# Designs tried in a protein design chat: VHH binders against RNA-binding protein 12 (RBM12). Part 11

Target 1, 78 residues: RNA-binding protein 12 (RBM12), of Homo sapiens (Human) (q9ntz6r430to507)
Amino acid sequence: FCVYLKGLPFEAENKHVIDFFKKLDIVEDSIYIAYGPNGKATGEGFVEFRNEADYKAALCRHKQYMGNRFIQVHPITK
Below, E stands for the ipSAE of ESMFold2; O stands for the ipSAE of OpenDDE; V2 stands for 0.75 times the mean of E and O plus 0.25 times the DockQ between their complexes.

## First folded at step 9 (VHH)

Design k5 (from s15 with S104E Y110F; framework vhh_8pnl_2; at its last look DockQ between E and O 0.02; V2 from the best seeds 0.00; counts 0 for: pae E 14.9 > 2, unsure alone 59.5 < 65, placed apart)
Fold by OpenDDE, look of step 9:
Structure k5 (fold): chain B 78 residues (1-78), chain A 123 residues (1-123)
Amino acid sequence: as target 1 above (78 residues)
Amino acid sequence: QGQLVESGGGLVQPGGSLRLSCADAGFTFSSYAMAWYRQAPGKERELVARIDSGGSTNYADFVKGRFTISRDNAKSTLYLQMNSLKPEDTAMYYCAAYEVTWEEFDEYTFDYWGQGTRVTVSA
């Protein structure tokens, strides 16, 4: 039950992703924030949820805001 | 990628009717504008009808009152009632969801697409 994230603030950390998906059960150590070859964040990431209900709830967070940026949440296959 | 599932396609005779459904599988349905597209073999994908989150509708010129797009937010489902079907309506029909204003609307702004349902109109 994985989702792809787009539009993350460049300063976003795991704790920000956890807060964004508050009350949803995230698989431990599943959060991945993408960085480019230059070591800078790309604004993309991935996270896995433990169950289908939380996965579906996570998709409903699509285009909600993290700071000043709205976050795209898309379903993906791990 | 998206979580929309179309159903209701099939084989019908000219003049017949079909009712397509598109079920939401995990986003805030009521906040999204929705649309039906179709693609016939060898042709480009084209808009059939769209409905915004407030219920306002718009139709392609070829529809000519034959089709009706509607939504049930309680069931998170989009519909396309297709009457007076013609062989030219034969195509794969797709539903799509987006969060843009009407002036910003185009097929590249959709957030979700369905897998499609096949409609065949033949005598």
Scores: ipSAE 0.000, ipTM 0.210, lowest interface PAE 13.0, mean pLDDT 87
Fold by ESMFold2, look of step 9:
Structure k5 (fold): chain B 78 residues (1-78), chain A 123 residues (1-123)
Amino acid sequence: as target 1 above (78 residues)
Amino acid sequence: QGQLVESGGGLVQPGGSLRLSCADAGFTFSSYAMAWYRQAPGKERELVARIDSGGSTNYADFVKGRFTISRDNAKSTLYLQMNSLKPEDTAMYYCAAYEVTWEEFDEYTFDYWGQGTRVTVSA
């Protein structure tokens, strides 16, 4: 139960992803944020959820805001 | 006020190991994401490894498990353990600090950089 994230702020950290999905049971060790050569996020990320209910709730947060940017949340399975 | 100072560089044979350290003279590290970068002469600076304020790490693909980034917030020190060094790893190595706050995403963040420590891997 994984989602693909787009639109992450350049300065995003794992704690910001955790807060974006607050109240959902995420696998914190699964959080991945892509970083470019300058050390800033490229806008892509990935996070796993422990159950299907939280996964579906995460998909409903598509286009909600993290800081000044709204975040795309896309389904993906492993 | 603050200056990052790298140390631990030197000359090493291929396959050798070095541990780089980065210390700060002016700020507590706990609010910063930290990173190691490298720059070979004539090339652009590139990320080696990043560790966020909570301890989560990310590595560039070329690291391939050879390097380990770590931090000791009590000593305000950042480390890079470099194993299985290759001639391609020859570069100046820099530490950097970034402050990221929830309310300032996508805004320019003042970056703190060290002066660099030289790593040379002779073929």
Scores: ipSAE 0.000, ipTM 0.194, lowest interface PAE 14.9, mean pLDDT 71
ESMFold2 (binder alone), look of step 9: mean pLDDT 75; pTM 0.763

## First folded at step 11 (VHH)

Design m1 (from s23 with S56R N58Q; framework vhh_8pnl_2; at its last look DockQ between E and O 0.13; V2 from the best seeds 0.00; counts 0 for: pae E 9.8 > 2, unsure alone 62.7 < 65, placed apart)
Fold by OpenDDE, look of step 11:
Structure m1 (fold): chain B 78 residues (1-78), chain A 123 residues (1-123)
Amino acid sequence: as target 1 above (78 residues)
Amino acid sequence: QGQLVESGGGLVQPGGSLRLSCADAGFTFSSYAMAWYRQAPGKERELVARIDSGGRTQYADFVKGRFTISRDNAKSTLYLQMNSLKPEDTAMYYCAAYEVTWPSGSEYTYDYWGQGTRVTVSA
């Protein structure tokens, strides 16, 4: 049950992703924040949830804000 | 230790332009999101524009394409290019810096604020 994230603050860390999906069961060590060849964050990431209910709830966080950025949450296949 | 110093304010006629600068001292500029706020007499402080560490921007509705926020991390400087200025843009303009903290409360908290630079738009 994986989701693709777009629009992450470039300052975002794993703990911010965890809090963005508060009360949802995230698979340990499943959070990935993407960085480009230049070493800068791309604003993209991935995270996996342990169950379908939390996965669906995660999708409902689409376009909610992390800091001053709204986050796109998209379903993806692992 | 951290400090922000605004400059570039002044008196300008309606339709004119100004370029504000905010110089950093004492903190890692590139790690911070930056913002311009303004406060007009008798009004509350309001957000003008924000830019994250990667350069993505957000503007208040009243900006309507007239202002551009930008940053030069190499120079540790934040800018606000203000075009097509209007009398209602008259205000003290403040520079602010913040890190993305979580959880975020209902209000933004900033690590650093400048003392402000005054912009007056008048015929």
Scores: ipSAE 0.020, ipTM 0.271, lowest interface PAE 6.2, mean pLDDT 87
Fold by ESMFold2, look of step 11:
Structure m1 (fold): chain B 78 residues (1-78), chain A 123 residues (1-123)
Amino acid sequence: as target 1 above (78 residues)
Amino acid sequence: QGQLVESGGGLVQPGGSLRLSCADAGFTFSSYAMAWYRQAPGKERELVARIDSGGRTQYADFVKGRFTISRDNAKSTLYLQMNSLKPEDTAMYYCAAYEVTWPSGSEYTYDYWGQGTRVTVSA
């Protein structure tokens, strides 16, 4: 139960992703924030949820804010 | 608030090693993401390595495997261990810090910078 994130602030860390999805049961070790070749974050990320209910709740946070940036949350299945 | 002060730079032969330190007398490192940048004469400042407040590291492609960034929050000191140094590593090296509370959504814009320590690698 994985989602793909877009629009992450460049300085985002795992703790900010956890807070964005607070009250949902995430697999904390699954949090991935993408960085480009120059060390700059790309705004993309990935996170896994432990159950389907929290996964669906996570998709409902699409276009909600992390700090001053709204975050896109997209389904991904593997 | 404090001042970041770099040290450990110097002249070294190719293949040699240096350890850079960055310290701050009144600065609590545990709340900050930290980075090393470098600037060679006539070039733009570029990222060398970063370490976030949780200890996750990222390295520029040109230094991966040769340099190690680390931090000692109890001593308020940031380190860069540089091994297998090359002449192209010659530059002024800067320590930088950004307070990690809630992200603003901009590119990394470090709030604090040191004055730099010079590293010269020559045969």
Scores: ipSAE 0.005, ipTM 0.294, lowest interface PAE 9.8, mean pLDDT 75
ESMFold2 (binder alone), look of step 11: mean pLDDT 76; pTM 0.764

Design m2 (from s23 with S31N S56Y; framework vhh_8pnl_2; at its last look DockQ between E and O 0.06; V2 from the best seeds 0.00; counts 0 for: pae E 14.3 > 2, unsure alone 59.7 < 65, placed apart)
Fold by ESMFold2, look of step 11:
Structure m2 (fold): chain B 78 residues (1-78), chain A 123 residues (1-123)
Amino acid sequence: as target 1 above (78 residues)
Amino acid sequence: QGQLVESGGGLVQPGGSLRLSCADAGFTFSNYAMAWYRQAPGKERELVARIDSGGYTNYADFVKGRFTISRDNAKSTLYLQMNSLKPEDTAMYYCAAYEVTWPSGSEYTYDYWGQGTRVTVSA
């Protein structure tokens, strides 16, 4: 049960993703933030959830803020 | 520090339109998320629309595509275009801006508020 994240701030870190999905059962080792050659986040990321209920709750966080940016949360099957 | 001033409110008939503005010439908007809130008499203040510094927007469900939030960072002005107004839209409308420290992440504390502009929708 994985979601794709868009709109991440360029300073985003794993702790910010954990806080964004607080109260949900995240597979913490699954958190991935894409970084470009300059070492800055590209705005993309992935995270896996341990169960379907938390995965569905995570999709409801679509367009909520992380810091100063709205985060898109999309389902993923790849 | 920043002082937000709303304008553009008034009396309008159902189905009408208004455009609200929020400005502060001494305030640099580019570092802040901005929002419009409203509060009807006797009710809690509620989010209407939000726009971040990059232009991403979020709207309350009751907006249903009738309102559009926008910002002009060069002129330090936030807008709310309100179309198809209904009597239930009657409220005091507030402009808000915030900056949240990165360790807190998802906290939506607004640091600056305007004094509000009144919108009245009735026949």
Scores: ipSAE 0.000, ipTM 0.134, lowest interface PAE 14.3, mean pLDDT 70
Fold by OpenDDE, look of step 11:
Structure m2 (fold): chain B 78 residues (1-78), chain A 123 residues (1-123)
Amino acid sequence: as target 1 above (78 residues)
Amino acid sequence: QGQLVESGGGLVQPGGSLRLSCADAGFTFSNYAMAWYRQAPGKERELVARIDSGGYTNYADFVKGRFTISRDNAKSTLYLQMNSLKPEDTAMYYCAAYEVTWPSGSEYTYDYWGQGTRVTVSA
């Protein structure tokens, strides 16, 4: 049950993703924040949820804000 | 196989403007993060601007609001609007693309690079 994230603040860390999906059960060490070849964040990421209910709830967080950035949450196959 | 082709470079006076384009072929444009890099003579290649697959942008410190990176997924084209150009902006400008994958690969490299378009800012 994986989601693809777009629009992450470039300073975002795993803890910010966890906070964004508060109360949802995230798979341990499943958060991936993407960085480009130069080591700078791309604003994209991935996360996996332990169950379908939380996965669906995560999708409902689509376009909610992390800081001053709205986050796109899209379904994706791992 | 994928290909990136830059255009729009040229000679402009200081304070002038250029709009660079980068057209892709052979890959799913919307799935890729895109970037503009530049390399001046005797200098290392440096990031100018990046835009992720969702349109989130980031700029180098020297841009200072002068440049705007954008993308048109329908046209599979990346743009760099450059205003208030300075002589120090003179460089070969390259378009680059990479796909964000999960899990991450062993290397952090761009999947595609263009051949570059030359920008010369001179009085």
Scores: ipSAE 0.015, ipTM 0.283, lowest interface PAE 8.5, mean pLDDT 87
ESMFold2 (binder alone), look of step 11: mean pLDDT 75; pTM 0.763

Design m3 (from s23 with S31D E107Y; framework vhh_8pnl_2; at its last look DockQ between E and O 0.04; V2 from the best seeds 0.00; counts 0 for: pae E 14.9 > 2, unsure alone 62.6 < 65, placed apart)
Fold by ESMFold2, look of step 11:
Structure m3 (fold): chain B 78 residues (1-78), chain A 123 residues (1-123)
Amino acid sequence: as target 1 above (78 residues)
Amino acid sequence: QGQLVESGGGLVQPGGSLRLSCADAGFTFSDYAMAWYRQAPGKERELVARIDSGGSTNYADFVKGRFTISRDNAKSTLYLQMNSLKPEDTAMYYCAAYEVTWPSGSYYTYDYWGQGTRVTVSA
Protein backbone atom coordinates (compact mmCIF):
# COMPACT_ATOMS: atom_id res chain seq x y z
CA PHE B 1 0.00 0.00 0.00
CA CYS B 2 1.89 3.02 -1.35
CA VAL B 3 1.10 6.71 -1.85
CA TYR B 4 2.65 9.26 -4.17
CA LEU B 5 3.57 12.65 -2.73
CA LYS B 6 3.71 15.93 -4.61
CA GLY B 7 4.73 19.36 -3.42
CA LEU B 8 7.49 18.28 -1.05
CA PRO B 9 9.91 21.05 -0.12
CA PHE B 10 13.13 20.69 -2.13
CA GLU B 11 15.04 20.06 1.11
CA ALA B 12 12.58 17.55 2.59
CA GLU B 13 14.06 14.64 4.54
CA ASN B 14 12.69 11.31 5.78
CA LYS B 15 12.03 12.81 9.23
CA HIS B 16 9.69 15.38 7.70
CA VAL B 17 7.70 12.67 5.91
CA ILE B 18 7.49 10.67 9.15
CA ASP B 19 6.15 13.71 11.01
CA PHE B 20 3.65 14.47 8.25
CA PHE B 21 2.17 10.97 8.64
CA LYS B 22 2.45 10.77 12.44
CA LYS B 23 0.10 8.25 14.10
CA LEU B 24 0.12 6.10 10.92
CA ASP B 25 2.11 2.88 10.57
CA ILE B 26 4.52 3.65 7.74
CA VAL B 27 7.28 1.42 6.41
CA GLU B 28 10.09 3.83 7.29
CA ASP B 29 12.63 2.11 4.98
CA SER B 30 10.22 2.69 2.08
CA ILE B 31 10.37 6.49 2.24
CA TYR B 32 11.72 7.76 -1.06
CA ILE B 33 12.29 11.36 -2.08
CA ALA B 34 12.86 11.78 -5.80
CA TYR B 35 15.86 13.73 -7.05
CA GLY B 36 16.48 15.10 -10.52
CA PRO B 37 19.67 14.79 -12.60
CA ASN B 38 21.07 17.93 -10.94
CA GLY B 39 20.85 16.28 -7.50
CA LYS B 40 18.01 18.52 -6.32
CA ALA B 41 14.68 17.16 -5.11
CA THR B 42 11.87 17.25 -7.68
CA GLY B 43 9.14 17.66 -5.04
CA GLU B 44 7.91 14.08 -5.50
CA GLY B 45 8.12 11.11 -3.17
CA PHE B 46 6.68 7.75 -2.18
CA VAL B 47 5.76 6.08 1.10
CA GLU B 48 4.51 2.58 1.88
CA PHE B 49 2.04 1.77 4.67
CA ARG B 50 1.86 -1.53 6.53
CA ASN B 51 -1.94 -1.82 6.46
CA GLU B 52 -4.91 -0.70 4.41
CA ALA B 53 -6.51 1.38 7.17
CA ASP B 54 -3.47 3.63 7.56
CA TYR B 55 -3.09 3.85 3.77
CA LYS B 56 -6.64 5.18 3.49
CA ALA B 57 -6.02 7.61 6.35
CA ALA B 58 -2.90 8.86 4.58
CA LEU B 59 -4.96 9.74 1.49
CA CYS B 60 -7.09 11.98 3.73
CA ARG B 61 -4.04 14.12 4.58
CA HIS B 62 -4.08 15.47 1.02
CA LYS B 63 -3.42 19.27 1.04
CA GLN B 64 -2.01 19.43 4.56
CA TYR B 65 1.15 21.50 5.03
CA MET B 66 4.74 20.43 5.35
CA GLY B 67 6.57 23.66 6.03
CA ASN B 68 5.45 26.35 3.59
CA ARG B 69 3.95 23.92 1.03
CA PHE B 70 0.70 22.00 0.64
CA ILE B 71 1.43 18.30 0.18
CA GLN B 72 -0.61 16.31 -2.31
CA VAL B 73 -1.14 12.65 -1.42
CA HIS B 74 -2.26 10.32 -4.20
CA PRO B 75 -2.71 6.57 -4.57
CA ILE B 76 -0.08 5.04 -6.80
CA THR B 77 -1.48 4.27 -10.26
CA LYS B 78 -0.02 3.31 -13.60
CA GLN A 1 8.09 37.23 22.12
CA GLY A 2 4.43 37.30 23.08
CA GLN A 3 1.79 34.60 22.83
CA LEU A 4 -0.74 34.29 20.01
CA VAL A 5 -4.27 34.87 21.36
CA GLU A 6 -7.37 33.81 19.51
CA SER A 7 -10.76 35.45 20.03
CA GLY A 8 -14.19 35.68 18.43
CA GLY A 9 -15.45 32.18 19.19
CA GLY A 10 -18.83 31.42 20.68
CA LEU A 11 -22.21 29.79 20.18
CA VAL A 12 -24.00 30.29 16.87
CA GLN A 13 -26.94 28.78 15.06
CA PRO A 14 -26.44 26.75 11.89
CA GLY A 15 -26.06 29.11 8.94
CA GLY A 16 -24.62 31.82 11.17
CA SER A 17 -21.37 33.71 10.93
CA LEU A 18 -18.37 34.37 13.21
CA ARG A 19 -15.15 36.27 12.70
CA LEU A 20 -12.15 34.87 14.51
CA SER A 21 -9.15 37.05 15.31
CA CYS A 22 -5.58 36.18 16.28
CA ALA A 23 -3.29 38.83 17.70
CA ASP A 24 -0.20 39.47 19.79
CA ALA A 25 0.88 43.05 20.46
CA GLY A 26 4.58 42.14 20.43
CA PHE A 27 4.52 39.73 17.51
CA THR A 28 5.37 40.98 14.00
CA PHE A 29 3.18 39.02 11.56
CA SER A 30 4.56 40.41 8.30
CA ASP A 31 7.48 37.95 8.12
CA TYR A 32 5.39 34.86 8.87
CA ALA A 33 2.96 32.61 7.11
CA MET A 34 -0.11 32.18 9.28
CA ALA A 35 -2.77 29.52 9.53
CA TRP A 36 -5.95 28.46 11.26
CA TYR A 37 -6.34 24.88 12.46
CA ARG A 38 -9.24 23.22 14.23
CA GLN A 39 -9.68 20.21 16.45
CA ALA A 40 -13.01 18.60 17.28
CA PRO A 41 -13.23 16.35 20.35
CA GLY A 42 -11.70 12.95 19.63
CA LYS A 43 -10.30 14.00 16.24
CA GLU A 44 -6.93 15.02 14.88
CA ARG A 45 -6.10 18.68 14.45
CA GLU A 46 -6.69 19.70 10.83
CA LEU A 47 -5.79 22.68 8.67
CA VAL A 48 -8.62 25.11 7.92
CA ALA A 49 -6.81 27.86 6.02
CA ARG A 50 -3.36 29.26 5.45
CA ILE A 51 -2.11 32.67 4.27
CA ASP A 52 1.52 33.32 3.37
CA SER A 53 3.45 36.52 4.04
CA GLY A 54 2.58 37.80 0.54
CA GLY A 55 -1.15 37.24 0.99
CA SER A 56 -1.62 34.01 -1.00
CA THR A 57 -4.24 31.76 0.57
CA ASN A 58 -4.97 28.04 0.73
CA TYR A 59 -8.08 26.38 2.10
CA ALA A 60 -9.00 22.88 3.17
CA ASP A 61 -11.51 21.18 0.88
CA PHE A 62 -14.23 21.18 3.55
CA VAL A 63 -14.23 25.00 3.57
CA LYS A 64 -15.82 25.09 0.09
CA GLY A 65 -15.80 28.89 -0.07
CA ARG A 66 -17.49 29.42 3.31
CA PHE A 67 -14.43 30.79 5.14
CA THR A 68 -12.04 33.59 4.27
CA ILE A 69 -8.59 33.99 5.83
CA SER A 70 -7.03 37.43 5.84
CA ARG A 71 -4.33 39.38 7.61
CA ASP A 72 -3.70 42.98 8.63
CA ASN A 73 0.04 43.28 9.08
CA ALA A 74 -0.20 46.88 10.31
CA LYS A 75 -2.34 45.69 13.23
CA SER A 76 -0.52 42.34 13.58
CA THR A 77 -3.86 40.55 13.35
CA LEU A 78 -4.97 37.41 11.53
CA TYR A 79 -8.65 36.88 10.75
CA LEU A 80 -10.92 34.01 9.78
CA GLN A 81 -14.37 35.02 8.53
CA MET A 82 -16.63 32.00 8.87
CA ASN A 83 -19.98 32.06 7.04
CA SER A 84 -22.69 29.43 6.59
CA LEU A 85 -21.54 27.61 9.70
CA LYS A 86 -22.54 23.96 10.15
CA PRO A 87 -22.64 21.72 13.24
CA GLU A 88 -19.57 19.85 11.90
CA ASP A 89 -17.59 23.11 12.21
CA THR A 90 -17.80 22.78 16.00
CA ALA A 91 -14.22 22.65 17.29
CA MET A 92 -11.41 24.47 19.04
CA TYR A 93 -9.83 26.84 16.53
CA TYR A 94 -6.11 27.54 16.77
CA CYS A 95 -3.95 30.24 15.25
CA ALA A 96 -0.47 29.25 14.09
CA ALA A 97 2.53 31.13 12.74
CA TYR A 98 5.23 29.63 10.57
CA GLU A 99 8.87 30.61 10.05
CA VAL A 100 11.01 28.95 7.39
CA THR A 101 13.77 27.22 9.37
CA TRP A 102 13.73 23.94 7.50
CA PRO A 103 17.25 23.87 5.96
CA SER A 104 18.76 25.11 9.24
CA GLY A 105 16.49 23.17 11.59
CA SER A 106 15.27 19.62 12.12
CA TYR A 107 12.19 20.01 9.90
CA TYR A 108 9.42 22.42 8.94
CA THR A 109 6.96 23.01 11.77
CA TYR A 110 4.75 25.86 12.85
CA ASP A 111 6.78 27.74 15.44
CA TYR A 112 3.98 29.37 17.43
CA TRP A 113 0.47 28.32 18.45
CA GLY A 114 -2.32 29.95 20.38
CA GLN A 115 -4.38 28.37 23.14
CA GLY A 116 -7.50 28.25 20.97
CA THR A 117 -10.98 29.73 20.84
CA ARG A 118 -14.06 27.49 20.92
CA VAL A 119 -16.68 27.58 18.20
CA THR A 120 -19.96 25.76 18.82
CA VAL A 121 -22.62 25.48 16.13
CA SER A 122 -25.82 23.96 17.47
CA ALA A 123 -29.42 23.93 16.66
Scores: ipSAE 0.000, ipTM 0.101, lowest interface PAE 14.9, mean pLDDT 71
Fold by OpenDDE, look of step 11:
Structure m3 (fold): chain B 78 residues (1-78), chain A 123 residues (1-123)
Amino acid sequence: as target 1 above (78 residues)
Amino acid sequence: QGQLVESGGGLVQPGGSLRLSCADAGFTFSDYAMAWYRQAPGKERELVARIDSGGSTNYADFVKGRFTISRDNAKSTLYLQMNSLKPEDTAMYYCAAYEVTWPSGSYYTYDYWGQGTRVTVSA
């Protein structure tokens, strides 16, 4: 039950992703935040949820705000 | 004013190992995301590894499990354990830090850079 994230703040860390998905059961060490070769965040990431209900709930967080940016949450296959 | 000082560079043979250190001073180390960059002659500076303030790591594709970035907040020191070194790893290695601010200001800049430590991998 993995989702793709787009639009992450460049300063976003795992703790921010965890907070964004508060009350949802995230698989430990499943959070990935992408950075380019130049070291700059791409605004993209991935996270896995432990159950389908939380996965579905995570998808419903689509376009909610993390900081001052709205986050796209998309379903993906692992 | 903050400062980063790299150490641990040197000459090693292919397949060898080095451990780089980056010591900070003048800022709250634990509030910063840290990274190692490298720049080879004639090439652009590139990210090697990153570790956020919480300890989560990210590596460049070329690392392929050979390098490990870690941090000791108590010692205000960043490390890069480099194993299975290759000639193409020859470069000046730089330590960088940026303060994690929240909420985001939508700007990405490093607050501090070290002067670098040279790594040479040659038979």
Scores: ipSAE 0.194, ipTM 0.610, lowest interface PAE 2.4, mean pLDDT 89
ESMFold2 (binder alone), look of step 11: mean pLDDT 76; pTM 0.766

Design m4 (from s23 with F27R G105D; framework vhh_8pnl_2; at its last look DockQ between E and O 0.49; V2 from the best seeds 0.00; counts 0 for: pae E 13.5 > 2, unsure alone 61.5 < 65)
Fold by OpenDDE, look of step 11:
Structure m4 (fold): chain B 78 residues (1-78), chain A 123 residues (1-123)
Amino acid sequence: as target 1 above (78 residues)
Amino acid sequence: QGQLVESGGGLVQPGGSLRLSCADAGRTFSSYAMAWYRQAPGKERELVARIDSGGSTNYADFVKGRFTISRDNAKSTLYLQMNSLKPEDTAMYYCAAYEVTWPSDSEYTYDYWGQGTRVTVSA
């Protein structure tokens, strides 16, 4: 049950992703935040949830704000 | 965040190992994201590995499990364990620190850099 994230703040860390998906059960060590060759965040990431209910709930966080940015949450198959 | 000082570079044969260190004289080491970059002759500086303030890591595609980035917040030191070194890993390796501000009105992140340590992989 994986989601693709887009629009992450460039300073976002795993703890911010965890907070964004608060009360949802995230698979440990499943959070990935993408960085380009220059070391700058691309604004993209991935998260896996432990169950379908939380996965669906995570999708409902689509376009909610993390910091000053709204986050796109999309279903994805890994 | 204070001065970053790299060490541990040197000459090794292909397949060899090195452990780079980056000492930070700053008091807020634990609040910074850290990274290793490298720059080979005639090439642009590129990310090698990154570790955020929480210890989550990311690696460049060319690393392929050969390198491990880690940090010791108590010692304010960043490490890069490099195994299975290849000639193409020859480069100046730089330590970098990124100030994480949350929340921020801008997406600007402060970059601090060390002087670099040279790694040469040659038979």
Scores: ipSAE 0.165, ipTM 0.586, lowest interface PAE 2.7, mean pLDDT 90
Fold by ESMFold2, look of step 11:
Structure m4 (fold): chain B 78 residues (1-78), chain A 123 residues (1-123)
Amino acid sequence: as target 1 above (78 residues)
Amino acid sequence: QGQLVESGGGLVQPGGSLRLSCADAGRTFSSYAMAWYRQAPGKERELVARIDSGGSTNYADFVKGRFTISRDNAKSTLYLQMNSLKPEDTAMYYCAAYEVTWPSDSEYTYDYWGQGTRVTVSA
């Protein structure tokens, strides 16, 4: 049960992703923040949830703020 | 108020190793994310590696497993272990510290930089 994140602040860290999904049971080791070929953050990320209930709740946080940016939360399963 | 002082640079042959150190004399170390950047002559400053306040690391694609970033909060020191050095690694290497405020009234982070340490890899 994975979600794709878009719109992350370039300064975003794993702790910010954890806080964004607080109250949900995330797989902390799965948190990924994408960097481009030049080593700069792209604003994209990825995180897994341990169960379907929390995964569905995570999708409801689509367009909520992380810092000054709306975060897009998109489903990924296969 | 953070002050960053780099050391450990020098001249090395291709395939050699260096360990860079960066001392932080600031008031708090554990609240900062830290990074190494480099700048070769005529090029833009580019990220080499970062380590967040929780210890999670990220590396630029060109590192390809050759460098390792680490920190020792008790010694207020940031490290970059550089192995398998290549001539294209020749650059000034800078450490940086920043506090990512969340949530904040501002979208900007604070930037603190060292003066750099030079790494030269002979061809």
Scores: ipSAE 0.000, ipTM 0.206, lowest interface PAE 13.5, mean pLDDT 72
ESMFold2 (binder alone), look of step 11: mean pLDDT 76; pTM 0.766

Design m5 (from s15 with S56R N58Q; framework vhh_8pnl_2; at its last look DockQ between E and O 0.14; V2 from the best seeds 0.00; counts 0 for: pae E 18.0 > 2, unsure alone 62.9 < 65, placed apart)
Fold by ESMFold2, look of step 11:
Structure m5 (fold): chain B 78 residues (1-78), chain A 123 residues (1-123)
Amino acid sequence: as target 1 above (78 residues)
Amino acid sequence: QGQLVESGGGLVQPGGSLRLSCADAGFTFSSYAMAWYRQAPGKERELVARIDSGGRTQYADFVKGRFTISRDNAKSTLYLQMNSLKPEDTAMYYCAAYEVTWESFDEYTYDYWGQGTRVTVSA
């Protein structure tokens, strides 16, 4: 059960994704943050949840803030 | 000290356009996330648009495609192109800047603010 993230802060790291989805059971090894050539995040990422209930709860956090940037959470197919 | 100065506000008829600018000499915009906020009389300040240092943009839902945020790092200038203006857009518009670091991720607050430029939309 995977979601696609947009709008991640420039300095986003795995711990910030974990905190954004705290209280949900994420697969920590699945967290992926896209980085550009300078080693800075580009704003896109992926994360997997261990069960459907937490996956659906994660979709409800669409347009919530990580810091002062709102994060888009989208279902991903394949 | 990083003094952001907004300009370009004024009186405009409904449906009109304005382009707001935010600048400061000696301030290097390329390392900052930038945003426009607005505050109407008697209301709280609200986000209008933001643009990060990588050029990714985000807009408040009420913008509905009418405004465009952009930046020119060579001129150290942030812009807000405002089209199809409505009376409810009447507000003081502020620019803000924020430098993101690893140690500051949990403190996503803007480090610098301008003093504002007034936009009035009325017939």
Scores: ipSAE 0.000, ipTM 0.082, lowest interface PAE 18.0, mean pLDDT 70
Fold by OpenDDE, look of step 11:
Structure m5 (fold): chain B 78 residues (1-78), chain A 123 residues (1-123)
Amino acid sequence: as target 1 above (78 residues)
Amino acid sequence: QGQLVESGGGLVQPGGSLRLSCADAGFTFSSYAMAWYRQAPGKERELVARIDSGGRTQYADFVKGRFTISRDNAKSTLYLQMNSLKPEDTAMYYCAAYEVTWESFDEYTYDYWGQGTRVTVSA
């Protein structure tokens, strides 16, 4: 049950993703924050949830804000 | 304990240019978002420009393309290229750095501030 994230602050870390998906069961060590060849964050990432209910709940957080940036949450097969 | 040190301020005529620098010491520069603020006499401190760790920039409305914020992570240095300066740009210019927390996304609580560099634009 994986989701694709878009619009992450470049400074976003795993803890920010965890907080964004608060109270949802995230698979340990499943958070991936994407970086480009220049070593800079792209604003994209992935995260996996342990069950379908939390996965669906995660999708419902689409366009909610992480700080001053709204985050796109999309279903994806990783 | 980190420290920021600004330089490059001075006296210039209207229409002139300055390049401010902010040198980092004591923290991981590349992990921090950076910003330039300014404070004119008798006025509140205001944001001029900010740049995140990925290089995305944002400018205050009064900048209108005249200033460019940039960073060199290899040199641990923040820059503000200021062109087409106006008397209204006269102020003390400060650099600031913050490591993003959940709360800091909205409030921009800075961990470090420089001592400032004075910019005076006068004919």
Scores: ipSAE 0.012, ipTM 0.251, lowest interface PAE 8.8, mean pLDDT 87
ESMFold2 (binder alone), look of step 11: mean pLDDT 77; pTM 0.777

Design m6 (from s23, 17 letters changed; framework vhh_7sr4_2; at its last look DockQ between E and O 0.05; V2 from the best seeds 0.00; counts 0 for: pae E 18.9 > 2, framework grips, placed apart)
Fold by ESMFold2, look of step 11:
Structure m6 (fold): chain B 78 residues (1-78), chain A 123 residues (1-123)
Amino acid sequence: as target 1 above (78 residues)
Amino acid sequence: EVKLVESGGGLVQPGGSLRLSCAASGFTFSSYAMGWYRQTPGKQRDLVARIDSGGSTNYGDSVKGRFTISRDNTKNTVYLQMNSLKPEDTAVYYCAAYEVTWPSGSEYTYDYWGQGTQVTVSS
């Protein structure tokens, strides 16, 4: 039960992703944030959820804000 | 080396149509996701439409049913057909190219943006 994320702030960290999905049961250590060679985020990431209910709730957070940026939440097949 | 060159913007009356084009060079076009984003002054860029390397699309809620994204890998070009335009669609439209990487050391790819093309919808 995996989603990919777009629009993350350059300073985004795992803790910000956890907070964005507050109260949802994410898979520990599944959080990935894409970074360039300069160490800055590209705005993309990946998160896995332990159950379908939380996965569906995560998809409903599409276009909600992390800081000042809209976060896109898209389904993926693993 | 990467270049994204946008064209097709302009002034259009409400209910009109425009087709935006973005010609790409400097990367393997067929392996990248392509997208259109728009920005009004003082606001963050918002997704308009995205098409992945396999041709799957998604759209922003405010444009769904009115805009169509497509790509032509033989011309390294992505298009945005904009129909039923509204004053709310007035913005600078940007072409973008990007690749997603996964944990554990997949090659990391930067996002690329065009310079933007102005679309104005006004009576």
Scores: ipSAE 0.000, ipTM 0.095, lowest interface PAE 18.9, mean pLDDT 70
Fold by OpenDDE, look of step 11:
Structure m6 (fold): chain B 78 residues (1-78), chain A 123 residues (1-123)
Amino acid sequence: as target 1 above (78 residues)
Amino acid sequence: EVKLVESGGGLVQPGGSLRLSCAASGFTFSSYAMGWYRQTPGKQRDLVARIDSGGSTNYGDSVKGRFTISRDNTKNTVYLQMNSLKPEDTAVYYCAAYEVTWPSGSEYTYDYWGQGTQVTVSS
């Protein structure tokens, strides 16, 4: 039950992703925040949820804000 | 005054190992993401490894499985363990500190950089 994230603040860390998906059961060590070759965040990431209910709930957080950025949450196949 | 001081670089044979250290001062180390970059003359500075304030790591594709970044917040130091070194790893390695502006910011406001340390892998 994986989702693709787009629009992450460039300073976002795993803890911010965890907070964004608060109360949802995230698979440990499943959070990936993408960085380019130059070390700059791309604003993209991935996260996996442990169950379908939380996965669905995660999708419902599409376009909610992380800081001043709205986050796109898209379903993906791992 | 912010200061990042790299150490541990040098000459090593292919297959060898080095451990770089970066001692930081002048800022709240634990609140920053730390990183190692490398650069060769005429080329861009590329990410080698990054560790965020929570300890999550990212690596450049070319060093995955060979390099390990870690941090000791009690010592304000970030490390880069470099194993199985290759000639193509030859570069100046730079330590970097990334300000975390969450939640008020949307991007890095500024970065700090060390002076760099030369790593040369050659037989």
Scores: ipSAE 0.029, ipTM 0.497, lowest interface PAE 3.1, mean pLDDT 89
ESMFold2 (binder alone), look of step 11: mean pLDDT 78; pTM 0.776

